# Designs tried in a protein design chat: miniprotein binders against Biotin--protein ligase 1, chloroplastic (HCS1). Part 19

Target 1, 330 residues: Biotin--protein ligase 1, chloroplastic (HCS1), of Arabidopsis thaliana (Mouse-ear cress) (q9sl92)
Amino acid sequence: AMESDASCSLVLCGKSSVETEVAKGLKNKNSLKLPDNTKVSLILESEAKNLVKDDDNSFNLSLFMNSIITHRFGRFLIWSPRLSSTHDVVSHNFSELPVGSVCVTDIQFKGRGRTKNVWESPKGCLMYSFTLEMEDGRVVPLIQYVVSLAVTEAVKDVCDKKGLPYIDVKIKWPNDLYVNGLKVGGILCTSTYRSKKFNVSVGVGLNVDNGQPTTCLNAVLKGMAPESNLLKREEILGAFFHKFEKFFDLFMDQGFKSLEELYYRTWLHSEQRVIVEDKVEDQVVQNVVTIQGLTSSGYLLAVGDDNQMYELHPDGNSFDFFKGLVRRKI
Short names: E, the ipSAE of ESMFold2; O, the ipSAE of OpenDDE; V2, 0.75 times the mean of E and O plus 0.25 times the DockQ between their complexes.

## First folded at step 13 (miniprotein)

Design L1 (from K1 with R50E K52E T88K; at its last look DockQ between E and O 0.80; V2 from the best seeds 0.76)
Fold by ESMFold2, look of step 13:
Structure L1 (fold): chain B 330 residues (1-330), chain A 94 residues (1-94)
Amino acid sequence: as target 1 above (330 residues)
Amino acid sequence: STIKITFKIEAMKMEIEIEITVSDPEELAEIFRWLLELAEWFGADELTLEVEVDDPEAAKEIAELLLKLLEEAGAKDVKVEIKDGEVKVRAELK
């Protein structure tokens, strides 16, 4: 779908007339940009019929927008059939877009001159990025846990409403989603502090209906109940924003503690025993600790054999956060 | 006079970049103390900071201020590089 001159079409869709006027303004100013030399064409939804096909399983903008009942999040949509990064769209254009805007693509691929933090996605994967603002930098990384919880609860909610079997999506700390021991999704968050606010961009990839190489939600459903209806990306995303907006309001008003019980029910690590490395006089000694939850900073809280509480930190040298954990007594 | 501060941290795979522009060293000192508190909150072992100034001569004064603030905070193994109008600071916090 790439042109010889590397171009990209972004379809803009607003929930109400307020967001539609924003879309018109953005198009007339041609003010959205990408980090590379990609030419960007902004298209209003009303003008986009040739870009969207009913029979190629493209993201259904109307189905999604009609489902939106939120006051802030998901009310301004940017869509393209193929993108290098939904995250770049919302993060590099943060100030130009309404806060809470979401960018969705059917296919995400590695782009020219891109950073390492790009989630690749085949068609059928729910791939999106959206924005929010926070003021307290100390709790900014906890947003990853709020997003993770909103994803798992959105899947549960859609399954419940459609009378489908429960899909047990679990959270692997800090930002991965698993089903039956296989990764089904991930969350990527970045933030830039400017003008006394943390501008946060959240990227999510969730294997809803993509084919192998790994599992997806619809493959799990077929294995559990071959006659079941399939999940649609639009339904999950709509439910996500409904759950996320409520959880985010609780988080901002009452802190992560208000969500802890539900989060620990969903994550993989309750009472998990792990081997950690301690430095004693520049020697490395291995000890066993039991995970209890999260600290207020968002690291792992654990208890040792001495009944003391520890905060678990990576040693900074391992890609796998559970390899080389170092405990710090609290 | 323009003093641009760039501070980057990563906590639990989340990249956080702080960019602040101030007009004088008093504001720089206040911002730097806030950045130290944030780094301590996330349990950072090391601090890396970049400061850009329009006046290369002022860069020495800023580097001396940052060194003093790091010593007051108990930082160790402080390394400062000055290149034209750019000051790069690396320090151990534990």
Scores: ipSAE 0.735, ipTM 0.888, lowest interface PAE 0.9, mean pLDDT 85
Fold by OpenDDE base, look of step 13:
Formats: sequence, structure tokens, C-alpha cells
Structure L1 (fold): chain B 330 residues (1-330), chain A 94 residues (1-94)
Amino acid sequence: as target 1 above (330 residues)
Amino acid sequence: STIKITFKIEAMKMEIEIEITVSDPEELAEIFRWLLELAEWFGADELTLEVEVDDPEAAKEIAELLLKLLEEAGAKDVKVEIKDGEVKVRAELK
């Protein structure tokens, strides 16, 4: 049986008339493509009233779009009830989409993880990808940290505005999000340099409302405040773009240094002792170092018991990034 | 002759792909130096480049140029493969 290539529906939403005209243009040209020649159906938000069932589990386009007051990010939204990957939507259509366009899905069934494992994101996860442009390739990887920070601050901002106890989302370097020692999210960035710019596709997964396989934000919230109003994906995504735009502007103007203090307050690695490997005369020697921060390239900065500063590099062989660190003297 | 360069680097679990098309070997040398600087900045242990050239004779000249540039950079264990107008280069930077 030829598996019927499941047609993917993409709902196009614009914050203003400018983005709405872009949406109409894309629909009229049918210009959006997916990998593997998956058939795409483009639908304008105004036409989607029959597809957006008032199912409490679907991403509320109006709630999100009404929250957006950003200038560049999140003003053009692509939503689908089910996608292979939000990252594929934005990366393969980078030239067709406004910079800062976001793709959101309720269910991601071929999510690009770092592992070759195809996983399906369950309902209740906030799965999105968005685009940005950068010029300096040296700082391109630092965008992961800006994104991570914006997610953590977005969750706090939503909790604050709702009168909820803060959910302390922490950063596990380089791009994982943790609550109470459990992974609740992750960031995947890719970039393609074309036409003298780094086209960056940023993918974020955050477990908001699905208690499996580890925990979610709402499960943590219920544990602290059982009678509390739950967090909505739309609220977090809106708050994310507000925090991200601010942090991105600071990052582009002043560099990552402007965000370091907040990053170090938010990460898990302050004064962490880690074992690193050195190559000394073709022998592997294990040393213990203390994490102090990040280098200018975005690697872990650590101090040895010799008081020498080191940049920690992944060995490329370890699944546990902290078990496969090699120190380089700086 | 059109020279298309593809370079891939991973930095902090972010994949960066650089695709550049140049018109001449001098532009290629400039781009190569920039790619090398970027690789060094991220502390890459190896450099991998793919270069597509429409002219097979030009592909040989490009390979010789890349070899020279890698030698000038102090790269080790330089491997160059030329096939059907494609030049693949791999070198150790450390």
C-alpha cells in the first residue's frame, strides 16, 4: 500500500496588514515547500475557522497574535495541527518567509533531535521554530544561549502576570532546559550562510502540559499550587518573543556580555566541578576543573586547580556532553 | 568557471553550513582563509570542504590551490579527492 503522503495544512497568520499580505502572496504562489515533497496546503487564518476546532488542545492563534507587540519576531505565524518538523518549515522556506517568522505545531512527528531518533512530540508540548539573520559567524552559536534565556524569562514573566509561583526553569549548557533536575525542553539551532548572511533557524521544544516522559511546567505548577490556573502555550510563546526580541537587540548591540550575568544566574553550572581530558604526550590524562562561565566563542570557561583558565571542548564521542570534555589552554 | 564551496561546522551542537559561489581562484582563496579562521575560532580539529567546479581542468587547479593554502595554514594529514569536477578536501588543523 502506498502510504498516502499525508497532506500538511499550514495556516498562515499575520499580525498586521504587512504580514497578512505576505500570507496572501505565499498562498497565491503556493511557494512554501517541505522536505520529501510532502504536499502542503496553505490556508489563511481568515479561512481556517473550520480547521481550528475550539478544541482546548489546539494552539489558539488569536490568543497568541493578540499578545504579540514585537517589531520583528513572531509577527508572521505558521501553524499546523500536525507537522513533521517546525524546523523544516522555516529552514526550507527561509527566503520566502519574513525574518522572524515562527512555525508552531500541536504535534511534531519527525522532530529533528540531535539524535537520529525520530520522536513524536505529544500534545501539550510547545514546539516551534523561527528565523533570524546574523552577520558575524563567530557569535552565531551564542544565539542558543539567548534563546534559552528568553524561554526561562518568558516562563517567569507568565507566572508573574498570572500571580503564579515562579517555575525555576534552568539552563543545562549548551541548549537544554531543566526544572527540578528534569529535562523539560531543548533548543536546536541550525544556520546556513547565503548571500553574505547567516540564516539561522531556531527550534524550541518546551513541555508545558504533558507529564510524560519526565515532567512538564504545569505538573510542577500543580505540585506547588494545586488550584492554580495552568500555563498556556500561547502565553509562553508570546512572552518568549517579547523577551527574545529584547535580548537579541542587547546581544546584537552589546554582545553576549550584556546577558552573561542573567545567563549565569539561570544556568546549572556555577562552580560546577567537571572531569576533563587532556592529551599529554599521547596519553589521556583526566583533570578536574571548575566551571567559571563561557568563553567569547561560547564554550565553557573553567579554571584548573593549577589556576590556569581553560576552554572546554566536546570530544565528539560522548552522549553526555559533560563526560566528553577536553580542556584547551587559553 | 563557477566555483561552489560547501563548508560545514558544528559549534556547541549547532550545525552551520556555509555555501558560497565564487567566480575565480582568488576569491576562493579569500573565502578559504575566512573559513579557516572560523574553524580555528570554534576550535575545529579538522577542516572538511567540498568544492564543485564546472570545468574538470579547473578542478585540478583548485585542488592544487587548496593544498597550497592548507600547507600555508600548517594543516596536517591533508587529503584531496578529485572526482567529476568535485574537489573534496579534508585536513587536520591541530
Scores: ipSAE 0.767, ipTM 0.913, lowest interface PAE 0.5, mean pLDDT 89
ESMFold2 (binder alone), look of step 13: mean pLDDT 72; pTM 0.670

Design L2 (from K1 with T6R T48E R50E K52T E92R; at its last look DockQ between E and O 0.79; V2 from the best seeds 0.76)
Fold by OpenDDE base, look of step 13:
Structure L2 (fold): chain B 330 residues (1-330), chain A 94 residues (1-94)
Amino acid sequence: as target 1 above (330 residues)
Amino acid sequence: STIKIRFKIEAMKMEIEIEITVSDPEELAEIFRWLLELAEWFGADELELEVTVDDPEAAKEIAELLLKLLEEAGAKDVKVEIKDGEVTVRARLK
């Protein structure tokens, strides 16, 4: 039996006539590719009616697209029921897609993680990647913090609008999301400089409906309000783009300083004491420092017991980012 | 002559890849200085740069230019490899 090489189906959706004509153009040219040469089938939303099984667990394109009122972000959507990586779709096709295009999948089976680890996302996770452009390379890494903040504020906004109990999503620096001390999400950013711009691909994973391996937002919500309506992936993603566009505009106009207060209220690290390792004359010396904030480059700012300020750098060897920190005197 | 520059930096678990094509060694020197400033800004301890030249005979001149620019920057432990018009440079910045 020829194993029918199961072509990856990509459903193309546009918010307006402009994005819909882009979708038609991409389909007609068959221009979207994956880095592993997986056979791609491009389908317009208008043609996809037979592919969306009435599985109540598929991402609802119409619900998301009807929520979008942004000017730049989330107006062009690529959806797949199963995909290797949303990040690979947007990064490999950056020049073919409108800036701010988003790729979403129900199941991601080869998601890019840190340290070349493959991250598999089960059904019930919100897995998406989107594109943006930046000009100043010095602030490119700070986009991770803007994205993290936009996710936390999006979850709040959905809870408030639905009259739900507040779910306190916190940021673990640099790019993890936590609820009640358990990891519920993470952010992966990559950038490629081309044509005098930093082309940024932003990947987000948020566990909404799958209680494994740690917890999900809806499990936390059920614990607080058992009879409450659950959070939908489409609602969170819509709210995310509204928060993100606003925060991105503030970040581009005023810098990250405009978001620092909200970031420090949302992160886990206020007055946190951490052990750092210094290499002095081939000896490893452990010192304790207290986290005070971020430096202008986006590293952790900390104070020593000597009242000296330090920038904390990862040693590159530790899986736990807080166990592999070295200090540099500022 | 076409000179293709490829540079990678990791900052706060974000990979940044810079790919630039220039037409002459003067433009290469400007881009190289900009890359050094960016590496210093992120506190990089090491630099790795890949430069591909369309004319393999020019690869030696490009390597000598990169060596000079690294010496001017105070870089240490400089390694240069030349293979088939590809120049790979590694250096310690601190």
Scores: ipSAE 0.771, ipTM 0.914, lowest interface PAE 0.5, mean pLDDT 89
Fold by ESMFold2, look of step 13:
Structure L2 (fold): chain B 330 residues (1-330), chain A 94 residues (1-94)
Amino acid sequence: as target 1 above (330 residues)
Amino acid sequence: STIKIRFKIEAMKMEIEIEITVSDPEELAEIFRWLLELAEWFGADELELEVTVDDPEAAKEIAELLLKLLEEAGAKDVKVEIKDGEVTVRARLK
């Protein structure tokens, strides 16, 4: 790898003429930036044919855009063959981009600049980030659950439409996705409150067609149906935005309650017994509680042997939130 | 006067940053009460708030206001630091 990877090309693509004119305006003003001041070159889709290396695994912009049936989300796409963070692209440029814009990359990398060792992710992972707005800070963190549900339902929808076996993607609270006990994806959300709104940036990584170190959706599919066609990143992303836009509208209109039943059927934690630590005087005592769902704040709701309801919080000292849970009486 | 407020909270691995600019201490008090309600909603054990004022003489008055508001909220172990027009407040909420 080179000592400095200080250049970045961002390809802009709009669903309709409205978004295409936005892309032209951004390019003419050279309006987008990255937090590390990496030099950014903005390229319209019409100009992009010579910028992709000659392999068939690059994200297909036209295939994705042809799949988009949404009214808000996914209608403005930013793509680069490699990026350090799709999240930085949309979060740092939130005010310059249409709300609902999505950034996709083929490869994310870590380590650049002063070292010559650059780690790159394997191709085939669906890596994207997009934006939304919310007004009520009390429910902002629940967006992670809406996104998780949209991912699982998108995978289900694509498999169903292609006549493929069902891949049982499950949600591990609060923001992980699992298949067969192995992690296949994760969600990262951040928010900044500005101008009386919560600006939310959502990042998603989903192992669609990449290899180890974990599993991916196509590896599971090959094990179930070796002769079948495989899943494509573009079709999953299109289905994601279709499901997400519907779920987001329900969430904003009726709260997370409107999605709870589907969410609980999809997560890993129904009736799960977990160990919690209680402080009694100066002692720490372990107790077992049973997960019942989510509290209105978005933490785990559980019942103890005393039939009391508790809210479960991680203690902040463990990578696995389910190790070191502390219950708080409600 | 210009009073800039910066507040961060993390809930379920989601980081939420709040940056607000107000023009007077009464607006600051309203914002601070809202931030306390949000922290309570998410069950935060501690509060950290940064307030920057463009008038260094006002920083002492702002610190006194924040101490009063924290006392009214029942906060414990309140620490206030004033440095170059920046007021940093830390407190326990349990």
Scores: ipSAE 0.754, ipTM 0.900, lowest interface PAE 0.8, mean pLDDT 85
ESMFold2 (binder alone), look of step 13: mean pLDDT 74; pTM 0.701
ESMFold2, look of step 15: ipSAE 0.754; ipTM 0.900
ESMFold2 (binder alone), look of step 15: mean pLDDT 74; pTM 0.703
OpenDDE base, look of step 15: ipSAE 0.766; ipTM 0.914
ESMFold2, look of step 16: ipSAE 0.747; ipTM 0.900
ESMFold2 (binder alone), look of step 16: mean pLDDT 73; pTM 0.697
OpenDDE base, look of step 16: ipSAE 0.767; ipTM 0.914
ESMFold2, look of step 17: ipSAE 0.726; ipTM 0.887
ESMFold2 (binder alone), look of step 17: mean pLDDT 74; pTM 0.698
OpenDDE base, look of step 17: ipSAE 0.768; ipTM 0.913

Design L3 (from K1 with R50E K52T A73L; at its last look DockQ between E and O 0.34; V2 from the best seeds 0.00; counts 0 for: pae E 11.6 > 1.5, pTM E .614 < .8)
Fold by OpenDDE base, look of step 13:
Structure L3 (fold): chain B 330 residues (1-330), chain A 94 residues (1-94)
Amino acid sequence: as target 1 above (330 residues)
Amino acid sequence: STIKITFKIEAMKMEIEIEITVSDPEELAEIFRWLLELAEWFGADELTLEVTVDDPEAAKEIAELLLKLLEELGAKDVKVEIKDGEVTVRAELK
């Protein structure tokens, strides 16, 4: 059976007349492409009335777009009910999309994970990717930390505004999100340097409303407050862009140091003891170090029992990033 | 001659691909220094550069230039392969 080339519908939404004219231009040119020559159908929000079912499980474009008050991020939205990857949409169309454009999907069926495993994100996950530009390649990986922090603060902001108990989303370095010791999300960033700029594609997955396979934010919330109103993906995404724009501006102006204190309050690794490997005279020696923070490059900063400071590098071989750490003197 | 340089690095589980196209070989040395500095900054153990050149003679000259630059920068085990105008350079940085 020829697998029918699953046509992908992309609904284009603009916050203002500027982004709406971009949407019309993209549609008229049919300029958006996906990998693997997947047939794309471009639809304007104004035409999408039949695709946006009032199904409580569909991403509410109007709810999100009405919440956005940002200047750069999240003002141009691409939504699809089903995509291979939101990351592929933004990365392959980087030159055609406004900087800060976001792609959201209800179901991602070929999500790019770090593993070669193709996974389908279930309904109830917030799956999105967005674009940004950077100039200094040395700080490009730090954007993962800014994004992670913005997600954690966005969840708190939504809980606060709704009068809900705080969900303490924590950061597992470098790019995972945890609640109560369970993974609830992750960040994937890629960058391509072209024309003297780092074109950064940021992918985020956050489990909001699907209790499988681990937990979700709404399951945690129900455990704390059974009668509480649930978190909506649109609310979290809106709050995310408000936090992210603020944090990105601070990061670009003052560097990551402006966010470090909040990052260290939000991560899992304060005073964590980890085993690291050293190469001493062609022998691998295991040492224990204590995590102190991040280096300027964005690696883990740790102190040895010798009081020497070390930068911790991944060995590239370990699936568990904390099991394959090598220390370098700094 | 058009020189296309491709460099890939992974830093903290972020993939960074650098693609630079130059028409002047004199700019090549500056670009390579910048790529090496970036690789060192992220603590890369090895550097792999893919350089595509439309002129085979220019490819050889570029390979020789790259070898020299990497040696001057203290890179070890520098391997340069030239095939069909494609220059692949691999060097150990540690």
Scores: ipSAE 0.743, ipTM 0.898, lowest interface PAE 0.5, mean pLDDT 88
Fold by ESMFold2, look of step 13:
Structure L3 (fold): chain B 330 residues (1-330), chain A 94 residues (1-94)
Amino acid sequence: as target 1 above (330 residues)
Amino acid sequence: STIKITFKIEAMKMEIEIEITVSDPEELAEIFRWLLELAEWFGADELTLEVTVDDPEAAKEIAELLLKLLEELGAKDVKVEIKDGEVTVRAELK
């Protein structure tokens, strides 16, 4: 067959006429770009109803948009059935998109020039990325904790509304989500600094209904309540933005302290004992510390056997994250 | 002069892009120190710092600043390349 450049289609959907006019402007100018010279075709949601075959496993744009009651986040949606990265879409087009825009895909993969692979990576995973702005760079890393909390609270909220049993989703510091000892999700933050503001892009992957590579929320739910309704990606994403918008406002106004109690309730590391290695000259000395929380700068707070408080920092060399930590007395 | 700084930490997909008008060289040094602190926080084994300037003489000064700062912080295998007003610095942190 003939060689061709990579290409993708992005479906644009707005909550109101304001966002819909933005979508029309973007389509008319074809103004969205991807970093790998992928050619982009922009499609309005109104046009996609006749050109894209509906599928029970495809993200339901109308269901999501009907659920949105937020004032900033989630009001402009970009969807594609397959993308290399939702994060690239929002981060490389930050200035062209309304702040708070979200990109969602059904399947995310990495590759170029090999577009006719019949194997497709996991459907049922909630893969999304969205944008926000911040002024203070010292608190930018703390955003991942706010996002983690919003994800866990969104899952709880959807389960409660549907009368489903509790799914114990736990936060593993700094950016992982776990259920039953297995990773079910992760958070990624990137930022750029322009015009005295940080432009932050947040990517989230959450195993809602995919059978691989580990477990998913619906597999856990089916084991607990086999005949109950299952979780939908659209419901969780809608609940996420509702929770996140409120948490973000509290965070920006009052700092992470305002969310601390709720965060530690879902956190894996409360009172965890960890062995930390100190290097003195050419000797390695092991010390036991007990995890207490987070410092104001976002590092891990611990207490040693000497009853002194320490800040724990990654050393970058360990596969076991806690084995790679070094301590600094506060 | 306007300076564009792109800081990439490959393991975490952290990308910081900064555009500033340079009126105080100490501001630039503080930004570099802050970027290095972020790399340490996320446990990076290596980092890439790409700096684009519209003045080739400024690119040379920036490369010298980065080299000095990284060596003071104990970075190893520091490699600096200057090409057409672009400075690329790669360093091993352990």
Scores: ipSAE 0.000, ipTM 0.311, lowest interface PAE 11.6, mean pLDDT 74
ESMFold2 (binder alone), look of step 13: mean pLDDT 73; pTM 0.680

Design L4 (from K1 with R50E K52T I82F; at its last look DockQ between E and O 0.84; V2 from the best seeds 0.00; counts 0 for: pTM E .728 < .8, unsure alone 67.472 < 70)
Fold by ESMFold2, look of step 13:
Formats: sequence, structure tokens, C-alpha cells
Structure L4 (fold): chain B 330 residues (1-330), chain A 94 residues (1-94)
Amino acid sequence: as target 1 above (330 residues)
Amino acid sequence: STIKITFKIEAMKMEIEIEITVSDPEELAEIFRWLLELAEWFGADELTLEVTVDDPEAAKEIAELLLKLLEEAGAKDVKVEFKDGEVTVRAELK
């Protein structure tokens, strides 16, 4: 029946009675939509027993919700065992969902990553998207840095809490996460401005327990401590929202400056030497600059061999953000 | 008249779309100046607005206003296109 028309089931779960009543309202009105003519069936958590099997390693809704101690983020959950895009769910239904709602899936067969050709997202990968609001467009893109920091700190926090060795997840500016030189995650943010507010949708993919395609956190952990308990997607997501809500409050109150010291300890780029290419007439001219940090607009701050300060911008056409950087004198 | 404005920008791989509806040209001028400040902040070298007006006569007045505002801002190579009740304005900001 489902193959004759594109369809999906979205399970709704609230932390408290307030969110549960929102879920009931959404189900009764059938008010959520997807952009690809997909038929959407809304199911309350209490009705979803047949969709979730413990032995299938499905996302554990109650484990996650029991971990939530936040006041805004992660209190309303949308889950599906398979989904084309968690980002589409929250972004296209922003006005219908409580701000801070999160969509999680076990398998994403087409992701909204940095390319649309192929993005494999099998079971074990933590795939989620959530919403927030901001008012100042000049700092909206900096949310990517706050999110990446919250992910890295969440992993550290879960490892510490479980007595596990440190997994050194690093940030590759602006929106990628790395371990041991291999990509383990990425962040996608989009925003729509309406009614004097920037409606921001944040998508995150993090390789927690998927054996493919590159590496995952549990593979790294097994190499460090073979006898240890493994990381669970639910634990990391709960810790993420705890860290993110604190960092977001700091960011909104004091600006990104309040997070910079921690961010620079976690990113890959401290004192990194980068080759910048400029086109002069018919030739490509290469210059070397040294990364110092971020500018107030959120681009890379660097110093040249002439001791001048530069802001580094991407050329806009590379998968590797650092390929083809263009410098602008400050 | 109903004036719908669409502006898109990408900064640090984040897509930002601004959609605003206004009822008079003075509000449009305020929004345009704000969009220009945002584009300049992110180092944009081009500004593109897509404006939809439900009254074809008002579309001419809106295009004239946008050209005036762009000239005051020192824009170069300003282009205005009318198509299907839509006004599209492009300019270089450097």
C-alpha cells in the first residue's frame, strides 16, 4: 500500500503533558506536511509499540526523554524508523512545531548533506534535526559553531560519565566533525526570516555506531578500550541538548566571544598554515597565511607573511571548504 | 498593494532566506537598507531581490524606488527585469 504512494509514519513523543497535548493536537489535525507529496501518518508514542523493536537497535524514545533536563530544546520528539530527511520534517513544519522540537531517524536514505548525490545514513548513525529562533541575522551563521561545540562536549561528557577514555572529536570549520583525520559527522543549518525572527533549522549527522562508511565513535572506542561499554545514540543526544541549551544561552547573552576559548581548543585550525590562491592576470598566485581564529562575522582570521591580517572566504564551489580560499585584507 | 520580497544569501555554508511582505514603499526602503547592511557584513559582491507586486502599475513605482536606493548606495551595473508581475533587481556592491 505504501509503495503505491510515497508515505511515512512520524511518531510523536513529548517530555511532559504540555508537549503530549501538542502531539495529540497535531495528530488530530494531521497538520504536518512533507515537500515530496509523501503521505504522512502521525502516531502518538503510546500507539507506536509495533514500530519499535528492542532487538532492531531502534532509537529508544523513553531512554532519550528520561535524559532530558532542558527547558526548551529536545522536549518534543518526532521519530521515524526510515526517513528521507529529518531536516525537511522540522524546516517545512517550523510554525506547527514547538520551537526546539527534534526529529530523529534510524535510517536516512537521502540526506540533505553538502552534496545530494549520495549520503549513506544507516542504523547506528545519529541523524537528527531541531529548531531554534534568532533575531540578529549577522550572527545567525555562528550557530553552526555553537552546535559543533555542543556535539564535541556532549561526547566528552558521556565518556566521562561512563568512565570511558577520551574520544578527541575535533571541529573542521565551519560545519564538519573529525576523529583521527576521518570525518565522523556534519552539520547543516538553514534559516527563513519571518515576523522579525530568523527561524533556524539545524541538522546533525554523527557516526556513533555505524560500521560504514568511514569510521564511528564506537569503532574508535573499541580500539582504545576493547572491554568498555559502548556509546548509545540516546545518551549523546541527551547530553547534546544539555550542552547546547547552556551554550546557546551564553551565545545569545554574551555573543560567540564567550565560547571562543573552548572552541579554539576543539577545532583543527590553531596556527594552521593555509595556501590561498589569487588569480592575477592569467596566472594563479599562491600565498601562505596562518590561521589565528575567527572574525566577528564568523570567517577565518589569518595573518600573512607580510604581517597583515586577512579574512578568508571560500570560493563557493568546493567540497573541501579550504580548497580555493580567497583572502580579504582587514 | 501587496509587495512580497525574497532575498537569499549563503554564509559559511548556511543558507538564509528572507521573505517579507509589506504594504507601502517606505517599508520597502527600510527593508532594502537592512538587506544591504547584511550583504555588506558577509562580504557579498552582488545583491538580488525578487519582488512580487499584485498591482502591475505599482510595480513600475517599486522598480523606480529600488533604482533610486541602489544609486544612493553606490551600486554598479544595476539591472531591473519585469516578468509575470515580478520585479527582479541585480547590482554589484563593490
Scores: ipSAE 0.672, ipTM 0.838, lowest interface PAE 1.0, mean pLDDT 83
Fold by OpenDDE base, look of step 13:
Structure L4 (fold): chain B 330 residues (1-330), chain A 94 residues (1-94)
Amino acid sequence: as target 1 above (330 residues)
Amino acid sequence: STIKITFKIEAMKMEIEIEITVSDPEELAEIFRWLLELAEWFGADELTLEVTVDDPEAAKEIAELLLKLLEEAGAKDVKVEFKDGEVTVRAELK
């Protein structure tokens, strides 16, 4: 059976007249492309009335767009009910999209994981990717930490505004999100340097409303407050861009040091003892170090029992990032 | 001659691809030094560069230049291969 080339519908939404004219321009040119020559259908929000069902399971474009008060991020939205990857949409169309454009989907069926495993995100996950530009390549990986912080603070902000108990979303370095020791999300960033800029594509997956395979934010919330109003993906995404824009501005102006204290309060690794490997005279020696923070490059900073400071590097071989750490003297 | 350089690095599970087109060997040397500094900053153990040259005769000269630049940088186990305008460079940085 020829797998029918599943046509992808992309609904284009603009916060203002500026972004709306961009949406019209993209539609008229049919300029958006996907990998593998997947047929794309571009639809303006004003035309999408038949695709945006009032199904509680569909991403509410109006709810999100009405929440956005940012200057740069999340003002141009691409939504699809089903996509291969939100990351592919933003990365392959980086030059055509306004910087800070976001792609959201209800179902992602070829999500780019770090593993070669193609996975389908179930309904109830917040799956999105957005674009940004950076100039200094040395700090490009730190954007993952800024994004991680913005997600964790966005969840708190939504809980606060709704009068809900806080869901303590924690960061597992470098780019995973945890609640009560269970993975609930992750960040994937890629960058392409062209024309003297790092074009960064940021992908985020957050399990908001699907209790499988681990847990979701709403399952945790129901455990704390059974009669509580549930978190909506649109609310979290709106709050995310408000936090992210603020944190990105601080990061660009002052560097990551402005966010470190909040990062260390939010991560899982304060005073964590980890086993690291050293190469000493062609022998692998295991040592124990204590995580102290991050280095300027964004690696784990740790102290040995010798009181020497070390930067911890991944060995590239370990699936568990904490099992394949090599220490380097700094 | 048009020289296209492609460099890939992974830092903290972020893939960074650098694609630069230069017009001359001097610009290539400048970009190479910048890429090397970036590789060292992220603590890369190896450097891999893919260089495409539009002129096959220039490809040999570019390969020789890249070899020289790597040797000057103290790189080990330097391999420079060139074929049909494609130059592949691999070196250990540590």
Scores: ipSAE 0.743, ipTM 0.899, lowest interface PAE 0.5, mean pLDDT 88
ESMFold2 (binder alone), look of step 13: mean pLDDT 67; pTM 0.606

